# VHH binders against MKRN2 opposite strand protein (MKRN2OS): the designs that were tried, part 16

Target 1, 223 residues: MKRN2 opposite strand protein (MKRN2OS), of Homo sapiens (Human) (h3bpm6)
Amino acid sequence: MHCAEAGKALIKFNHCEKYIYSFSVPQCCPLCQQDLGSRKLEDAPVSIANPFTNGHQEKCSFLLRPTQGTFLREYDGRSDLHVGITNTNGVVYNYSAHGVQRDGEGWEESISIPLLQPNMYGMMEQWDKYLEDFSTSGAWLPHRYEDNHHNCYSYALTFINCVLMAEGRQQLDKGEFTEKYVVPRTRLASKFITLYRAIREHGFYVTDCPQQQAQPPEGGGLC
Below, E stands for the ipSAE of ESMFold2; O stands for the ipSAE of OpenDDE; V2 stands for 0.75 times the mean of E and O plus 0.25 times the DockQ between their complexes.

## First folded at step 8 (VHH; framework vhh_7b2m_4)

Design z2 (from y2 with G54E F100W; at its last look DockQ between E and O 0.49; V2 from the best seeds 0.00; counts 0 for: pae E 9.3 > 2)
Fold by ESMFold2, look of step 8:
Formats: sequence, structure tokens, C-alpha cells
Structure z2 (fold): chain B 223 residues (1-223), chain A 121 residues (1-121)
Amino acid sequence: as target 1 above (223 residues)
Amino acid sequence: EVQLVESGGGLVQAGGSLRLSCAASGFTFSDYYVGWYRQAPGKQRVVVASISSEGSTKYSNSVKGRFTISRDNAKNTVYLQMNSLKPEDTAVYYCAAERWGYSPFDEYDYWGQGTQVTVSS
């Protein structure tokens, strides 16, 4: 088995007037079977970075994972995502109908949003205490869990807002946090999952090059 | 050089309308979260409205239903349409842009110089 492997990087290269995606540049073009070699490609291959990381190696971060299974194998884009906050040791604090859990495993394939940067390391010294004190509040008991307004996401965001206030910053509502920090990462993850699965199944994935003279859509629309 | 340039401020009667523009030079708005902020005399700067790179909008309670933020990425410009203006809307209005999807604790933004809006009774 592989240690903490979330997924491999993907490569995109151009040959036969197609974009070809794979885990590595193959010796021969999978479409025409001609010998490639790195110097024979028209353009240098482009790496597509893996958007997933081992959440237990992340400090002071907001993490997302599928509630069930993993992103690369089981996630269908429709199922619930679960969220949590890491302490300085990679323990993931997360709230569910069972109360606050302190997970040492299960988040090895996660999307990570770092919450503190190196210039804030004074706050890191207090982070574990803040997170633990917050988590032992009666607000996060199991019977208070509610799917719409008092859930894993509201737990994590409420903690983040406590930290923002301690730093003298404006709080973020759910819409602002989601649109600014979560959505860009989940969109990248969705694209990566699609490509990864296609490459795993077929050895490569192919798309057409865009037409050079394509006209953009006309500006008509409904009021 | 990177700049944000606001325009469209001025003097207007209560109940009137004004349209502010914010044009970016030296970078493109397409990946940025862009907001309008205002600072009344002797007060702190506060958010008025914002728009995401995908067009999702947010408004402060004091301006909901009266102000509309929009963006035109082809012209690299963000607008604030201000209707039903009140004397309480008198302030310097600033445009600011933040990097799409970055950490809430890393401030990474560009600010304009501001444009004065004065609403007379």
C-alpha cells in the first residue's frame, strides 16, 4: 500500500493536435504510436498539481473530505462533505451528531485551507488551547447538532471567526468563506478527480485542441 | 504598475442615483474578489458590497435593495449602482480587490485612492 498517498500528479502534453493527459509522458504517442521523446514534442508537458494532501500533516488548517470514502475512489460530486480544523499536531477536530471528535486518522486525502501563515506563529502557540477550550463548550454537544444551522461547517467557521476576532479582523459569514476559500479548491479537485479516474481506467485521456477561430457566444439573454 | 481607479463620485440630492466605476490597470479582475468600501468622516472603513470572480454578490444591511454591484471582466471594471441615496451614504468610497481563493489570514489586496460621494438633504 502507499504511505499517505492521496494521488499522483497529472501531465498534459500536445500531440496529434490533441491534448493528452497521463501520469507520465509515454515513450510512444498513445494515438498514433509514433516515438515521442521529450525533445520531439511541440510544447513542453505541463504538470497538473495534486489538489489533495494528508490533512494530518497540516497545522492550523480547515480541511474538507467526503463524509464517506475518499475523493479519488468514491466521491461522486453530490455526496456530503465533512469539515474539520487541525491543531498543531495534525489532530483534526470535527463536529458531528456524535459531538466533537479529535481524529488522528481518516483525513489522509483532504482539501486543505491554511488558516495561519508563518508571520502569525505567536498565535500557533495558543492555537491548541483555543481549539480545545472552544470544543469543550456546551454548544457542541451531540444533542445540539442540527444539519442546517449547527453542523460541522458552522462549528469550524465559528472557531475561525473567533480567531479572526482575536487578530482584530472582520468576521466572515458562510457565503463569504465558502466563495472565497472553498469553492476555488473544490472546483480544482473536481476537475482533477475526473481526469485521474479517466487516466486510471484507460491509461490516458484525450481532448481536442480548441478551434483557433471560434467565436464567443452571442450576448443575448433573458432579463 | 498596478492601480485601481475609482470614478463617478460627486454631489447628489437625497433620493438620487449615482454610478461608481472601478477600473483596474496592470492586472485583471477575473480571478479577484472585488469590493466597494466606504469611510464616513471620523469613522472606520466598512464594507458596502462585494462580488466574487463568478459573479456572486453580497451587500451590507444598510444598502441592500438600494445598491447593486456588477462586473464587466471584458472591460476590467466593477460598478456600484447607488439608488435612493440618503445623507447617511455620504462617504469616501474605495474599490478593493483580493486574490481569489487565498487564506483569510493572508491580506493580499489592492486598494484605490477613493472617490467622494456627498448626498445633500
Scores: ipSAE 0.011, ipTM 0.326, lowest interface PAE 9.3, mean pLDDT 80
Fold by OpenDDE, look of step 8:
Structure z2 (fold): chain B 223 residues (1-223), chain A 121 residues (1-121)
Amino acid sequence: as target 1 above (223 residues)
Amino acid sequence: EVQLVESGGGLVQAGGSLRLSCAASGFTFSDYYVGWYRQAPGKQRVVVASISSEGSTKYSNSVKGRFTISRDNAKNTVYLQMNSLKPEDTAVYYCAAERWGYSPFDEYDYWGQGTQVTVSS
């Protein structure tokens, strides 16, 4: 049972007028059993990148993980997500009923949103101090935790907004931040999970090729 | 070629109104967040208003209640209605567009050349 390492990309290739997804390109097509060895360049397999990353390797990032289990194994698409902010050393700051935690592990399979660009050296130099100062505020004491309004998400978003404000930028509300930065990534993750689980169970996943529908009938040129 | 072209700027008296337009071309406008920025002489560029692809709007505190941002996706145009203008609103106004948020600290994908707005006392 090749435990597909959580970091492996999926492969998509075309055959039998279908898209076929697998962990690797098989020798034979799972649909027609033809040998796939002599593929035209146009039929080259496409790698689908794993949307999950080790959160501890993602500096100055917003992270999402399931509250329980992992995205690939146990996540059912409805369970609550836990969020955190990484410092420059990969420590994940996150807020719960226990207060602000600083995790050195546990975020090995996360969705990441980079907050700083690699060229933002000035902000990066101050990032850890900002994050620590913010986190030690009385605003984030355990007894102030509330599931709906004062939670892991509000902690992360408030920090981001504090930094934006300090930089003279417009702050983001929860809806805007979610729509702009979280939803696209979670959608991608959801698709990946679906493919991954299907392949794990069946060895491959098949979808229709979208391009075959759009050929308008060749209008017979009336000579 | 991707372009954002601002128009509608000019000289106006305090208390007057202007309507800025930004015409977009060369990209799928409907998929983008759009914002208006302004830069006064000797000051940093600051956000004035923004509108999402779905029409959600945000305003800076300095213009809230006076300015209205809107978009027409059929015309690939974003507008800024500016009412009750003040001398402090004098600036070059820029249109900007962004498709997907890579980072909250990232720059917009596209910028216009700007249009001058001058409010006289």
Scores: ipSAE 0.165, ipTM 0.516, lowest interface PAE 1.8, mean pLDDT 88
ESMFold2 (binder alone), look of step 8: mean pLDDT 80; pTM 0.804

Design z3 (from y2 with D31W K58T R99D; at its last look DockQ between E and O 0.40; V2 from the best seeds 0.00; counts 0 for: pae E 9.6 > 2, unsure alone 63.1 < 65)
Fold by ESMFold2, look of step 8:
Structure z3 (fold): chain B 223 residues (1-223), chain A 121 residues (1-121)
Amino acid sequence: as target 1 above (223 residues)
Amino acid sequence: EVQLVESGGGLVQAGGSLRLSCAASGFTFSWYYVGWYRQAPGKQRVVVASISSGGSTTYSNSVKGRFTISRDNAKNTVYLQMNSLKPEDTAVYYCAAEDFGYSPFDEYDYWGQGTQVTVSS
């Protein structure tokens, strides 16, 4: 049975001296049961950006997905991620033990790192040809695949470094690229998954305000 | 609304020290990379130092060993400790942060207003 993998929007609002996360502003505060009304919150609710996108709608981007399953349903934060690079039509080039694949599907819930700004149209015009030429070189044949040193990640990073060099920019080693561009996005994704699952299971998630501490709510009841 | 505010600039004698601060609001500080740039009169802005969300740092050759970038996620603030200052360090210093979703090919997306550092002989 097919299932849509779209996630719901998340919001954060302040009530009872707590930050409360939910899919929508509820009729009553889940902590104190007071009627909220959209106009009665101290601050407007803040939308939490969804870190996942349909990778096939992304141009010239580095994509991450779990090797197995999806981020919102199955990802445990510890399992391996598979990576790829989109062309200008959302086809995802990715390297595995089967060689370079050109996927038109399967990346609908991905973390995306855009590689080019729209004002770089000269490189964007040539992107598809360069990515295809890079991908058909002998370096990425199936038998050259190796889990630790010649894998999906090294394929994507090598391409990125070729583009950086062509633009006169410094290359990035794996550690530099991962720390600067991947880790912040996977940390956001991990927090989002935690919030999403907690809200899905419990209706809301709560944390202390950073500038206000240790004032637990008192009183109970149902809306 | 994302805001970056620099402070801590001023006049200092050569060989002295200053500490610059960059206070960030409108986003979770631990999710962004932050860099310090400087711009001398009539020159373009150039990178001085950067720090990642995980604490990894990078420095330009002109300041390596003299400047230290650090971050305090609890205060949502990034610091630039500037030691052994030289007249050549005189510039307006800017804090810049990457927005979520930008790439290694992009410039920093948010900039502060700048703080003047003047180093006298």
Scores: ipSAE 0.006, ipTM 0.293, lowest interface PAE 9.6, mean pLDDT 78
Fold by OpenDDE, look of step 8:
Structure z3 (fold): chain B 223 residues (1-223), chain A 121 residues (1-121)
Amino acid sequence: as target 1 above (223 residues)
Amino acid sequence: EVQLVESGGGLVQAGGSLRLSCAASGFTFSWYYVGWYRQAPGKQRVVVASISSGGSTTYSNSVKGRFTISRDNAKNTVYLQMNSLKPEDTAVYYCAAEDFGYSPFDEYDYWGQGTQVTVSS
């Protein structure tokens, strides 16, 4: 059953001096019940992109997914994330207590971090070989798995760093990689999930417009 | 126009100190990873130090313990404090910045013109 729900875009529109989020623009404002049909171009709804992608369509990418369930349905923001690396064909290499796995499915709702740009042809040609050679190393045998130090994340990061080293580039530690590439995307994902779930439950979500806070108090003209 | 401008380079004696500055214009540093690079004559450009938006720092082995990278987001400036300078530190020093949205394999989005550092024995 292709989870068709993962592809719903969110829409943001302005009305009643609020931001209103929904899956589609309603005919009437949920706050004031006014007809939204005659909107000025200035009030055009903004589409909020889905931060989740089919990991198997994301070539040469770092992927995150919940260990259990999906981001939109079951993920509570605290559960462990599983990490993988895709090859050029969308196979997801990932490391667990069972060793290195090569998944052809199961990553249909993932956060993706592209590792290669489309113009990196030389690296792309070698990517699959590098990934396979790396993955077949004795370093990633099942018995060496450790939750805290030798896990899915260290597998992915070590691979990335090996490639960086081979290219004469600076390696990234876990903190740097996380802060630079993972945290921004997970934050976005978290916000999206919050909105998505709220809309699913209530039909819409409302927030204050940030611009209204910046009006300095009109200095009361001393009459 | 987005620009990075390096300053603070010059001639210094071995054992001396310099402080390099990289001032950004046209964009805000707060969301950028910033690195200092150097290129000696006839050699490849190499990373010296880097700092994340959150302040995490990394140093090359050759400068570890002698150089300190720091950032002032309010001033859109990154600094490289260089102490105990050696003749081997002689190079053109470059500042580079990259957005979080890019790949770890991507090049820096913005580069400065570089500043010359010469350490005399």
Scores: ipSAE 0.054, ipTM 0.354, lowest interface PAE 3.4, mean pLDDT 86
ESMFold2 (binder alone), look of step 8: mean pLDDT 79; pTM 0.792

Design z4 (from y2 with S50R Y108W; at its last look DockQ between E and O 0.46; V2 from the best seeds 0.00; counts 0 for: pae E 10.9 > 2)
Fold by ESMFold2, look of step 8:
Order: sequence, then C-alpha cells, then structure tokens
Structure z4 (fold): chain B 223 residues (1-223), chain A 121 residues (1-121)
Amino acid sequence: as target 1 above (223 residues)
Amino acid sequence: EVQLVESGGGLVQAGGSLRLSCAASGFTFSDYYVGWYRQAPGKQRVVVARISSGGSTKYSNSVKGRFTISRDNAKNTVYLQMNSLKPEDTAVYYCAAERFGYSPFDEWDYWGQGTQVTVSS
C-alpha cells in the first residue's frame, strides 16, 4: 500500500492523431474504439517519469511535501509546502514551530533533490554528525520559528550553505536555490498531478499531436 | 555514448572576445540544464554561467555583464560568448549538463573535456 501512495505509472501513446495519456495501454482506443491489444502502435508508448518518491529511502537529500496531506490526493498547487533534509538513514530533519523534528515517517510521497553524489562517501561519513550538530544549536529552538524569515526552508538552506562553505563552494541564496533545483521539479510535479487526476477521473487524457512538418516537394530534376 | 565536446578556445589579448561552443550527443539535449565552468591554474573549478532547459540564465559575479550563455537545441550546442576578456579569465573552460538542475555539490551528470582560454595582457 505504501507504493500505491506514490501513484501509478503514466504513459503517453499516439493514436487517432492524438497523444493519449493513461495508466496503461488500454484494450481499445478511447477515441475510435479500435482494438489495441493485438496491434502494434505506430510509436512505442513513452513512460512519464514519476516526480515523487519515498523520502525515507533517500539519503542526504532535500525533500518537499505538502504541509498537510499528500501531493496526489489533496495538494491544490497553492497551499504551503514543508521541507526537510534526510540523514544517511532516511530520517527527515525538519524545522517547524515545534523545533527540529526527526521524522521516521510521513514523507513517503516527496519530491527529492539529492545533495550528495555516491562518489562523495567521505562527506556521507560526516553528514549525520554535521546535521545533528547544526540541528542542536540554539538557532532552531521552537520560539525562534517565524513564518517568513526563520522557517523550515531557511533551516534547510542554511544547512546546505554550511556544507557548501565547508567544501569551498559559493553559497546560494533562496532565490538561486529555488530557481535552480526546486522550481523545475515542482513544475514537473504540477504537470504530473494534473495528468494523474484527469486519468483517474476520466480514464485518459488527450492532447493534439504536433502537426507533421510539411516539406514542399524538392525541385529535383526540374528546378 | 554521451559526449560533450568544447571548442573555440585559444589565445586572445585583454579586452578581446572569444566564443566557446559545446556540442552534445547521446542524450536529449533540450531536456538538460547546461553550464560552463572554469578552472584556473592551481585553482578549484568554479561555475561561470548556466542556462536552464527553458532558457533562463545565471552568471557568476565575476563575469556578469561580460559573458553571455546561449543554447541552440536544434544543433545540440551551448555557447559562451566572452567579451571584454581579462587576464584573470585565463582557465580551462568545461561544459556540463544535468537533467533537472545543477547539483550544488559538483556532481553534474555529464562533463566535457575542456578547452583552454588564455588572455594576455
């Protein structure tokens, strides 16, 4: 059931001069009713990447989830998102008005931004210590929480910048981090949620194919 | 096989200009963020400029206003137009690509081999 919370796979296929999105290739085309089961499609179906993952299976990552509910069932695209950072065991460190929480559950449908590559094993050895030391400082006590300037996002980004500085790297302000790493993923997630819900409610979703490029006859032999 | 191949480096006098190119193959270029990095002798590799899959650009402070990154998805190529070059711009320039966004920790999906740029006084 936990895997089902992350949603079903989506595909796109081409039939009846349309792009058709669905959970699987259906027995019959939903537009023309032609049997698809024994007939090969002109183009192979394309899998649509699922932008969500179980955050507790992600190491050393920045995670996003809706503050309440889940992306696929409840998220309206406008409500606040909550963020956190995983340690090497999938425990999600996150800051709220209750201070720093160390969650072993609740992040099973998350957008994940990996922060370390596998070839950085030396940093992984220190990651849990750095994150714990950072989290026990007086800066993240419950009474210091403030919605606009000292919140879950500033906690996570400040930690990331501490690691970047330790690596001799340029710090990122909120705008730079958000634009480079968060927005592309939330845009993909928003499109995926829209498709997923349309397919769940109606069985499929349809868009027009791009028109084939028209090429005038080449003037071979005469022109 | 994925490849990123830089070209257009060379020797130029201070105040001059160069245009670097990076030709990409083996992946869907239009889906990728692409950036230019440089590594001066004895220094760490640092970011110069980045362009998203949608065309949004960012520049390091040291090159802002002098360098322009652009991409041609039909040719699978990214460019770096470098104007008003200074001796401190001397470095090996590398292109790099990542599908969803630049990693803050140096580990882009693909790297080129680099092209030398030398700016003389």
Scores: ipSAE 0.000, ipTM 0.212, lowest interface PAE 10.9, mean pLDDT 80
Fold by OpenDDE, look of step 8:
Structure z4 (fold): chain B 223 residues (1-223), chain A 121 residues (1-121)
Amino acid sequence: as target 1 above (223 residues)
Amino acid sequence: EVQLVESGGGLVQAGGSLRLSCAASGFTFSDYYVGWYRQAPGKQRVVVARISSGGSTKYSNSVKGRFTISRDNAKNTVYLQMNSLKPEDTAVYYCAAERFGYSPFDEWDYWGQGTQVTVSS
């Protein structure tokens, strides 16, 4: 029964003047073998949140997943990502060479970008209609698919921009959207994957503690 | 305390130039998107220009080619160079900052108090 490791939080703790990452706090430090039981509050382990979510539980969101495999297992950092938009019920609308698909499954390990805030009730009520109307447009027929210009990303971004325009808001170009919303999350995901895989392989991962730059001694004001 | 303080506004003749500054304090400025907004009397606040943490810029069509947004992270300051000013540019200009792209539909995290720009015919 391969326990679905996909949901394990990572922890970070300090010992031996290093940051040590693991799935759980070990009884003994993997570096010096000292007992970690008597920890000072300052040495409390910090939980590292899993950046991946079940996309079907993320309403009105922009989703990213690997085209093949999962982020934690098979993703090599170079593989193409597939993009989708969720409706209010967790159905993922996505565009491929097969046209617009409506997935009820397959996005269980995704990076999520919320598009609507929980208090945006008016938009949420219209969201599914907007998404369906947009998706049934002749613009997103299978034969119009192009890898470089008319793809899953352009589908999602065009939808977002249509909604922004309808709300009288400024539209986003691909570069801006990517830089502002995608890149920070993918960077976080990449770091998490690196840590996760290292821990899976070795049981722990170690990094240097950022040297607290010794604040220069506040020069004692000569009274 | 987080603050955005606009300066450089004033009265200018049509065809003239102004340079607005917005000084930021109380947060890590380099990590933020920064934008300029303006609100004319009786009108809604509208975006003028924005600049990413990486230096990518975007302008409204009404000011494109006349206005330039720039930032100095060492000074925690964003600038708006306004050239070829028109009476239609008369407004209160506001500086805004946003750290994380949570949502395309979210609001800016911080706003300045605004600076008045008046362009006379």
Scores: ipSAE 0.178, ipTM 0.550, lowest interface PAE 1.6, mean pLDDT 89
ESMFold2 (binder alone), look of step 8: mean pLDDT 83; pTM 0.833

Design z5 (from y2 with S56R R99D; at its last look DockQ between E and O 0.75; V2 from the best seeds 0.00; counts 0 for: pae E 8.6 > 2, unsure alone 64.4 < 65)
Fold by ESMFold2, look of step 8:
Structure z5 (fold): chain B 223 residues (1-223), chain A 121 residues (1-121)
Amino acid sequence: as target 1 above (223 residues)
Amino acid sequence: EVQLVESGGGLVQAGGSLRLSCAASGFTFSDYYVGWYRQAPGKQRVVVASISSGGRTKYSNSVKGRFTISRDNAKNTVYLQMNSLKPEDTAVYYCAAEDFGYSPFDEYDYWGQGTQVTVSS
């Protein structure tokens, strides 16, 4: 069943001394029913960035998606993630037990880590050739796939490290790359999924606002 | 404004020790990957040691076993403990930090001014 994309962006606004999360600013506050059209909000609404993008519109990027299903609808936060690298046309090169696939579809809801910066435009002209040559080597044949040490992640990281080396940069091991570039994005995605599902289920989500009244001052060692 | 300030350099006899400090201001230090680099006269600046936001360390082969990088997030400071110093360790030592979540192909975003370390025989 087709999912409506209306309200896919999330916002946060402050009302009734609470943070209220929703897909759009409602006409009435869901807590107190006051008309918000009068613009009596204490702070301007804040847009919460969507961490997901259509990976096929991303050039020269490292992509993550759930191996099964999609992030917003099915991902449970524990299932394996599949990874790949886009060429300059949004084709996603990814390694699995079936060898290197060149996907033109299937990555429409992905987390993206850009790999090519504006000062590397000369590298863009060679990116597709380097990625294709790397991918046709004997190292990535289907029978060489191994879940722990020779998998989709090692394929992508090995290519990234080849490019880093060619650019005179230090290579990254799996722990460094994951901690620095992947974890921050998956944490943001996890928070976004939680909010998105709560808002879809209940129409809004609410948390206590910072700066609410604190406990009374110390009463001292009396009674 | 983000700022990194190195200190602790100086003149030391071969076999001695120094501890360099890199004090950070203008950002949330705990979220940054930080490295120490050095540049000997007439040579390129090269990496010496690095420490991730989670505390993972890496060292160049020339200093492994002699140098230790560490961080104190409460004080927004990264340290480089340098033991068993040799004349070839003579260089200007720089601290650098990278924006969290940036591309792996970016250069470091912030650099300190450098601190001179001179090791005499």
Scores: ipSAE 0.012, ipTM 0.367, lowest interface PAE 8.6, mean pLDDT 80
Fold by OpenDDE, look of step 8:
Structure z5 (fold): chain B 223 residues (1-223), chain A 121 residues (1-121)
Amino acid sequence: as target 1 above (223 residues)
Amino acid sequence: EVQLVESGGGLVQAGGSLRLSCAASGFTFSDYYVGWYRQAPGKQRVVVASISSGGRTKYSNSVKGRFTISRDNAKNTVYLQMNSLKPEDTAVYYCAAEDFGYSPFDEYDYWGQGTQVTVSS
């Protein structure tokens, strides 16, 4: 039954010169108690996409999840994240002190970074073999695990870089990969979590509308 | 409309310098990775240098120590300072921009038309 909450979309609507976030549009504004039923199209609520996905449904992807708990419930923004790579069947390959694991479950609430595009048929056909061959290498034995240098992140990144190299592409260092692909998604996730938790607790969340910088009055050209 | 317009290319003698500019329009430049590519006659297009939104730079081994990539977000422009040019640097140079990449295997979203750089011996 826990899977149903991960899919709740948030909505944002404007009222009282504020942005109001909720799980659904209320009948009345929580601030002024006015009826929200007769909204102009301009005031249509905007859906905020859930940044989390079922990792097992994300093929050929880089996945992030909390090491403990879930993003929406227990994650405090400082806890360690665990990372993995999915094959074409949704099995999550991940590296820990126990070695390389192949998870068929446990990644139902994850941040996903797609690695292959749908049109990359050739790579997709070879993906599972590459991932398995890579994972069975002696480099990823349990006794070689080290928290700082040889960990779940290095496993995933090394695999990605191996594929990039095989394709004649430039490799990415940890900083580049993190900055380019991880940080934007984790920021989005963090914002979502904040909103979600606030709404869960209070029923709604309110923010200030960015002041439309009054376009300076177009100086009426004195004809 | 999204546009990338390269400039600053030309003919230069070996050992000389050029500065390429790429002016971007039609998108939020500051949020993009930008890079320079080059394609020599009969060869594949290859990356020369790239710079992140945060200013992190990366160079190909062939140009390391000679080329410098920089960006001015206020001007929506990326630059490539090319020093100690060699005949092997002769190519069409392209500017490219990519948003927060969906995938490490994704291509750049936007490309310029390119500018010719010719280095004579």
Scores: ipSAE 0.204, ipTM 0.599, lowest interface PAE 1.6, mean pLDDT 89
ESMFold2 (binder alone), look of step 8: mean pLDDT 79; pTM 0.795

## First folded at step 9 (VHH)

Design u1 (framework vhh_7b2m_4; at its last look DockQ between E and O 0.52; V2 from the best seeds 0.00; counts 0 for: pae E 9.4 > 2, SAP .692 > .668)
Fold by ESMFold2, look of step 9:
Structure u1 (fold): chain B 223 residues (1-223), chain A 119 residues (1-119)
Amino acid sequence: as target 1 above (223 residues)
Amino acid sequence: EVQLVESGGGLVQAGGSLRLSCAASGFTFSDYYVGWYRQAPGKQRVVVASISSGGRTKYSNSVKGRFTISRDNAKNTVYLQMNSLKPEDTAVYYCAAEFGYSPFEYDYWGQGTQVTVSS
């Protein structure tokens, strides 16, 4: 019980040969009005994984959040994202034109990329020291901030690459890191935001279901 | 069970070529970044080459222009073509697969295949 998830849970269920997304199984199908409380679903509802987490409960992780506002409420999908790295206590180190900040709040609705695995106990014990030492170097002073080449993203990636090099691994350039680790998560987040907002506004969201051998929906009455 | 099995190592004279193969089983190969690593006698294991799920390649400076990594997802296999071999390329060569969602995610490792380059 150490964090509340950002936003409500989403589910998907199959009815009327459609995938229907909602916050909970409704009493009646929103398409045909058949009573669903009588166990008339072809398949059990499927929970949709929430791509957002409370970043302050993430250890040794790369985090993304909107520079302004929150993902679910205000993010338009086009604005810049801000990034940071958590220490072992959920403090978010992030670089901006004001230098390196060490945030204890503000990252409660974040996309998280875990950086350390449990088998890296030696690195975990040194993580906070390495991150602090890296962050106090002259490279990350406020006046060195530059939007395109020396920014929040390059700060986080440079730290990650320092750790990779210490472990004898190749560095990741920005394109490779973004494609491998960031884009898959931001794609899921974008779809989740779209679904969440549609459900909030209309009560449900519907997509086409591929043809299946599953039992077709039964007829029903009004709800 | 997850397994990575290397093959194709052996003894070769300087200037020669070898092709290493890494066969994978027990996981969805196409979702993983895969790499070749080597451990020379008395040294730590270091990266040689890697290839992303989308086919992007990266090489250490010591092997650029001589080694080529490739993958065949239909066969669950990664290859390392090693040309213009030098005695300093002598090492045990390992393949490793990374989980695709963390740069430090635990790697699966093969047992290794010996490559020996004689003068």
Scores: ipSAE 0.011, ipTM 0.311, lowest interface PAE 9.4, mean pLDDT 81
Fold by OpenDDE, look of step 9:
Structure u1 (fold): chain B 223 residues (1-223), chain A 119 residues (1-119)
Amino acid sequence: as target 1 above (223 residues)
Amino acid sequence: EVQLVESGGGLVQAGGSLRLSCAASGFTFSDYYVGWYRQAPGKQRVVVASISSGGRTKYSNSVKGRFTISRDNAKNTVYLQMNSLKPEDTAVYYCAAEFGYSPFEYDYWGQGTQVTVSS
């Protein structure tokens, strides 16, 4: 039973001077049991989008998934992440001790980083060829695998840099790529996981509303 | 609304110096990469320099050792100090902010400022 739950957004709403998170808007406030039906527009629920996507539906993208388990269920925040690149058909190319693999499944809950813009038609037409030619290179044979230097991340980054170079663009080092594209998404994912798990366990999650620091009344300059 | 406004361009003699500024608004400036690009007449736009939120800098080979990119997060401004300018540096210079959506391009651009280096 592929847990259809992985794609559901969370809901944030304000009540009892608190932010309350849930899978859906309840009929009654879990804190005070008041009916939530007559809400002011200012108290409209906010949807928190699920940061996880089906990687096989994300074309020409950089993908992250846990090496073991799923982000929402088993991921502890410290376990190793596996990296892949999708072709135009949703096949995930990834490198391990077994060599380059071409996965048609297994990436249904992934963090996705789009690599191509929708308007990059020329690159999109060549993408699959580039990816296949790159992947069949002797550089990515199984016996050359090394956990620290020649791994799933280096495979993906090297491919990206090859494409950037072909387009006359600057290459990215591991630190830059990680900081720019990976870290923001993993932070978002981490927050989502925390909320998701709390809601799953308790039915809801409560946080304090950041006190809008009352902007001191702009002193009406007495003209 | 995200805005980037360049200033500091102009006419300078070869060997001279200019300092470009880009004022940013409409986003948390301190959290994102910013950079300078340039486009010479009839040529493609190319990256000149970039700086991370943490202050890590990168330069194109053509300007390395002559140009310095810096940022002031308190002022939401990025700078490009250009020294030892050459006629080949003549271009429209653009400020860009990268929000990390795509590795292939910056997300927001300024209108650009003209830099002309005379021989």
Scores: ipSAE 0.275, ipTM 0.654, lowest interface PAE 1.5, mean pLDDT 90
ESMFold2 (binder alone), look of step 9: mean pLDDT 81; pTM 0.813

